# VH-VL binders against q2ft37: the designs that were tried, part 4

Target 1, 241 residues: q2ft37
Amino acid sequence: MGHHLKRVVSPKSWGIPRKTDKFVTKTSPGPHNKNALPIVVWARDQMGIVRNMKEAKHVLREREIIVNGRPVRHPDMGIGIFDIVSIPKSGKHYRILRDKKGRHVTIPIDEDAASSRLVKITNKTIVKGGRIQLNLRDGSNVLTDKQYKSGDSIVLSLKEGQKNEIIDHFPFQPGNMAMIIGGKHSGVVGRIIEHIPVPGSLPNRVILKDESSGESFETIDEYVVMVGRESPAIDRWGIEE

## First folded at step 11 (VH-VL)

Design m6
Fold by OpenDDE, look of step 21:
Structure m6 (fold): chain C 241 residues (1-241), chain A 120 residues (1-120), chain B 111 residues (1-111)
Amino acid sequence: as target 1 above (241 residues)
Amino acid sequence: QVQLVQSGAEVKKPGASVKVSCKASGYTFRGYYMHWVRQAPGQGLEWVGWINPKSGGTFYAQKFRGRVTMTRDTSISTAYMELSRLRSDDTAVYYCAREYDFWRGYSDYWGRGTLVTVSS
Amino acid sequence: QAVLTQPPSVSGAPGQRVTISCTGSSSNIGAGYDVHWYQQLPGTAPKLLIYGNSNRPSGVPDRFSGSKSGTSASLAITGLQAEDEADYYCQSYDSSLSGYVFGGGTQLTVL
């Protein structure tokens, strides 16, 4: 079946038992791509708020689940890190993060925290009229007249009437706080100490320091997401929960 | 039949901590959120927070953040609520309540309550 | 101070109709969150009476009905019986508080 994969080969990042059912839902092409968790797997296997696919389809038809301000329609839609999942009729909100093992984890958040989301800028494209299109890590994009750099993080509003407006910005630079979202140091929050450009096709290196432990970590640009400036927005993003 | 059996009455001094248990039976424990609600003597109901027994995720009312900790032991289908730095105004009957409908947020079964008395 | 406002008491004679109001605001009932009702008999735990504004769980007589309009909800009891003497609470969610909220409760006395 085109919409299923064998459960035993499901991504480790999903953090689900693999030796239960033969098949599991495969994510459709879209947001987060290979880093995506199907919404039905989230609801059924991680959260336990639906029992089966039939129930999942029912709640989706009823628009019970909102992701980043948009109703989810299909059970194979992918969610990923920093996405906001809301249950509007019961007032429950969640932020998707990664744990130290690189697995998707769901953090309950309050109404205010659910009104915005963090996203990394992957690259920029100049469009007609001289406007700048920011291509974001989750596969989405936003237009802006302001100058940002690749590697920076932006905060997008999810409020009605202000959807996708940039309301904050965290530059990718030494001295600012970042979170590692991949590799062996996934989940670590630290201050960027040094950015080391590497000539050629190899990824650039980033050195971070965990100020609580004093330990230094080395990773690559791709795995670094800015989460603050002098201090991380811990209360807002639930990064250390 | 669904049953929520709570631990017995507690008497604590100010500044102490109390941990109330709620043992669930008659349904799949992991499949339903558990709420905690308290009621001071002669007063109304006050929501404390909820826990997802499957994931362990918790969400607390702003008033109790920093003082309340909700946990669960899925092996014995038991939810726990711990309240620390107790004050006299924490004297209340504490209820656990199963959230039947995750999407609408109402509770269909309630424990009988646990009286917690905080006095010098 | 309850976020949802209920009359502290209501009374009626057997067979009469009584109504209990639950007044909210734009951050709870007015925001579209469902209202649920609970009955609490003296010395007992609350019992679900109405869910989703107007639905009755199994075992609840049809003489109990709920409604919602604007920023308020209402519980109506027809054919009042002696056994209906209890406290009644409305419950919803409040976005400004990011939490579930209850009314102050209404004591119903059957005369």
Scores: ipSAE 0.907, ipTM 0.957, lowest interface PAE 0.5, mean pLDDT 94
Fold by ESMFold2, look of step 11:
Structure m6 (fold): chain C 241 residues (1-241), chain A 120 residues (1-120), chain B 111 residues (1-111)
Amino acid sequence: as target 1 above (241 residues)
Amino acid sequence: QVQLVQSGAEVKKPGASVKVSCKASGYTFRGYYMHWVRQAPGQGLEWVGWINPKSGGTFYAQKFRGRVTMTRDTSISTAYMELSRLRSDDTAVYYCAREYDFWRGYSDYWGRGTLVTVSS
Amino acid sequence: QAVLTQPPSVSGAPGQRVTISCTGSSSNIGAGYDVHWYQQLPGTAPKLLIYGNSNRPSGVPDRFSGSKSGTSASLAITGLQAEDEADYYCQSYDSSLSGYVFGGGTQLTVL
């Protein structure tokens, strides 16, 4: 059976008209959390490239939609911030970002931009042989022999034969540029001023300077995603200025 | 009956801007991407870019980025292409074309074209 | 310079077969992108003739056919008629340019 939410209660992050359709598709488990955008909602409601669920299922069976280098087979599959969505046969590529209101937005991108993706490291695990497994915010993992820290961002290749190779690194540290992905300041681009560790189970605090306003603000480290070093490369991340 | 009705011919000086319109009828405007393609006199076809009328998302050929802006008004089913900092080699007929198949990237209906002449 | 190379002109007598080539590279046709063909009659806008390498839209006679192999595509016209006198353009996608590309066009003359 399909999994449906009434549109009135659907997450605002999906960017769909909440009062025009009666029901929306619920997100199935996947690399993103329950607030992720189902691929069917993206294709039908945000993009208008399929008319209904039957057409959506057909295009998915035909492997017409590639997310982060893999075909999507199920309409409930969730997509989220920094995901790369590709339409191979017509050469269309998109990055999923968030706007200032925290809603998912789709940014058309070129082939070069679509050849890599940004992910945040949530934690790491030491595996057999002393290798390090980086556990990523989207639920995926990569192995590395290099030291990276929780809270850093890495850029992973999506090129055939090089998939999941780490090709860039944005350390979580003062002076570097970050985007806020949750809470009051969602969508804000800011420079890290200070990271304040908090003992116990309480969230660590982060103080940032808002890139656009010049004003400082505070958030928790879970909401911080590094998007640059001292200089921002914000065109590839969809940050509005 | 699908129709794409474009605005009339324009004459501009170098450095100016031009905005061409393309009014669609006979189909669901928001259901199909719109392309812009130009043809210089006696020359071939050159792709300028596309717009998704549903989302407003745009993508432009590399040579036009920074000079072209594509917009639409869904309430009147009209797509627009604006080209700025015009040069003499921008003289061309500018076509709008409906992308029938998002998945394969081909266009089935074309407007009759808008001649834009850039001369001093 | 057109990204896809077509002969500038081709000619044939009524009733004959002609072919129009469309030569690309590893970043377009050779990467597996489809080829589409448009017919442009004198003084008119282009019209879709062939899509997806070999498919005809409704209303296009079956004497028009398309094929693709390797880095090239071909449009064939059999039973050539005076009304076929037009310019013909191939179109594909090019990954190095991140965009749609057309051939330079082929002027078909019916003798």
Scores: ipSAE 0.851, ipTM 0.943, lowest interface PAE 0.6, mean pLDDT 87
Fold by ESMFold2, fold request of step 12:
Structure m6 (fold): chain C 241 residues (1-241), chain A 120 residues (1-120), chain B 111 residues (1-111)
Amino acid sequence: as target 1 above (241 residues)
Amino acid sequence: QVQLVQSGAEVKKPGASVKVSCKASGYTFRGYYMHWVRQAPGQGLEWVGWINPKSGGTFYAQKFRGRVTMTRDTSISTAYMELSRLRSDDTAVYYCAREYDFWRGYSDYWGRGTLVTVSS
Amino acid sequence: QAVLTQPPSVSGAPGQRVTISCTGSSSNIGAGYDVHWYQQLPGTAPKLLIYGNSNRPSGVPDRFSGSKSGTSASLAITGLQAEDEADYYCQSYDSSLSGYVFGGGTQLTVL
């Protein structure tokens, strides 16, 4: 036990999280819901860039596919909406989105768009030392000293030396732009009119306006992802109405 | 026996559009990205963009965004490139090229090219 | 102005060795992106000559070779023959342009 302190530290620095002065919990990136898509299904069946599981495992061993800044090593790792998938050696980058029918779609994007990712805050936790841990829709988390709210979106850098730094913030509030990711209005981009908290176990309601059609509609807060402030960042996300 | 057979030469006026076709044979069309590359008379090669025939996804060089559209019809193994609002400096031979290696981004087979001439 | 810089022309006598340079920058070759080479014979479409910096496809003679160092790449042709008279293009990827880039081309003349 104490005989191998230095040697044990060396292997554990590759497999065991650092215990000194780090409060960020290592998590597996990617969504944990019914809309998650295994990377092998994406690569083989949707994109046609590998022919079979054997080839998929080979390219994953070679670290050819990067999801949200990390190499994918397991063929059934899930990807979901707003994930960034990169093929660094050939400069191909993609964002995972949804169409208006709620179906999974892959949007090719440029280098600038691929240098960050959009993620919804699901809740937050006060961790040891009084710092705030933001728990994100994809199951990951980020430590911050700033106040953010559940339902907000943040933009995380994927650039070397700045990975997981919060570089933008889209508050969940009236006047800001959102994308709907589920239910009847999946894929619609609209402006928040009103958030209606509902007591009890029923979902909170959100009323939005689709500014392209001028029509208002209602959904539940679970389905709302903020994609901009008052001035939408539509080209940054590849969202088309 | 990989072959890429392109449509014939076109003469267009400024402001018009042109649609060039590239029919593939001798391989699985949906298994390889297709690039479009142009070459103005007496000049070098210029990349226009690519399409994934499997998904229909496209990506265009910044210079052509808003003017180029790449499509395909998998039932006849044919890729298309449409260039709109033509200018005289769009006069070029337009090549389709099969990307053999998705991971490194090089093309192993090229069509013979389609001359597009834009003149008033 | 091409993103990758090649000499506009080179020449050599039959049997000689010539080299064709391809000079890039920190956003393309200098960022570690591979260099590929194409040969374009007069009146024809380009043909893949070298891929992945130094690999030859089947059917390309071993007198063609490629290399990459720093921000530059080089195509070498030994035992120069009359049928080598062609234009030669290098290709890479450029992260600042988010796209594939070609050199301006080099016209090889066999004297």
Scores: ipSAE 0.851, ipTM 0.941, lowest interface PAE 0.7, mean pLDDT 86
Fold by OpenDDE, look of step 11:
Structure m6 (fold): chain C 241 residues (1-241), chain A 120 residues (1-120), chain B 111 residues (1-111)
Amino acid sequence: as target 1 above (241 residues)
Amino acid sequence: QVQLVQSGAEVKKPGASVKVSCKASGYTFRGYYMHWVRQAPGQGLEWVGWINPKSGGTFYAQKFRGRVTMTRDTSISTAYMELSRLRSDDTAVYYCAREYDFWRGYSDYWGRGTLVTVSS
Amino acid sequence: QAVLTQPPSVSGAPGQRVTISCTGSSSNIGAGYDVHWYQQLPGTAPKLLIYGNSNRPSGVPDRFSGSKSGTSASLAITGLQAEDEADYYCQSYDSSLSGYVFGGGTQLTVL
């Protein structure tokens, strides 16, 4: 597979100008799907912290960028929603979210907030020894002896010595807080009102209430990520722009 | 040459708001973070926050969260810092400073400063 | 009150060597964050003097040097000159405060 895309056909979620250069970096298979934002596109086109690919490769070789507690080494590595991007030498930390238009947005966050990340459980697999492997939305997995459900969110520690430990859990259930990560309600934080299973191959429906506006709306399971219980548990929830 | 031209001195009443501007020239405005640092009379430097002119992203010192708003107008290469609910201890010279190295976090060019006086 | 501790004042005669210390903690200098130094002449804005612990920007004389060790940093000025009379500030980042921090400043007097 090629390393480049025609810029005009780049995913809308990248939120970059399409009529500037002919080509743009293609996301490599990895932590997120093909729509994930390449780190070089993030750094160059969104953040403006590098001028070109050469400079990007230089900073990556120097391990200047940490994603979810791991140094990024390749410019085509994809980042996605809820990923934590850190610049260790300057104390800058960011969380990746999505705005109302479904575009990746970068939110600066505190050191404490950058010490953990939220991730949705996609499904579970029983591995040898009877342990449970949680398969996560970003394509990663963690082993646990505790029981969780698909659709739940877990909070993983990024602290040194505690990497990938589950430090919190947000069940997918009515009454708990969720963030919408796709569709027309992308970026909205609301409380789950009802989960409506749909027979067949169609997505299940979820009814939520935006407590800020009082408005109720409907979305699908895929777009719902639990972010808290009675209240949201992470900093700078929602995208207003 | 790189220049950061700041707005003139301000005199405000307690409870009011002040908005200081910093016009950048001589470099690509969107390519460098802009910091704001203040200095009370006869005191040391105090970091207020930074803004990414390209993305508009901001990050403030804990002390100023809820009272400070940093913005930018890329069309005129100008950064703004607004401080609300002013009190006497907000009296200070406010500096804008370009962060030359995003990866190390130091500022190479500073504005001349804007004196904000808060008095009843 | 400053997170980074500097002596309030230092003095020296022309031609002498003076040092200004910047003492931090495990959450800033000790955590590996770079230390930068700024010179502020009377009535003027700060000027970058040292970046990245020991690097001099263009235009800064080699009389100025910076170093870092453990939880502390130091600015050394050799061949002290009258024009060196100013306030000097160290700057770094503090993880516990999630913010950039300055020293309290050191007033350098040339006797």
Scores: ipSAE 0.915, ipTM 0.957, lowest interface PAE 0.5, mean pLDDT 94

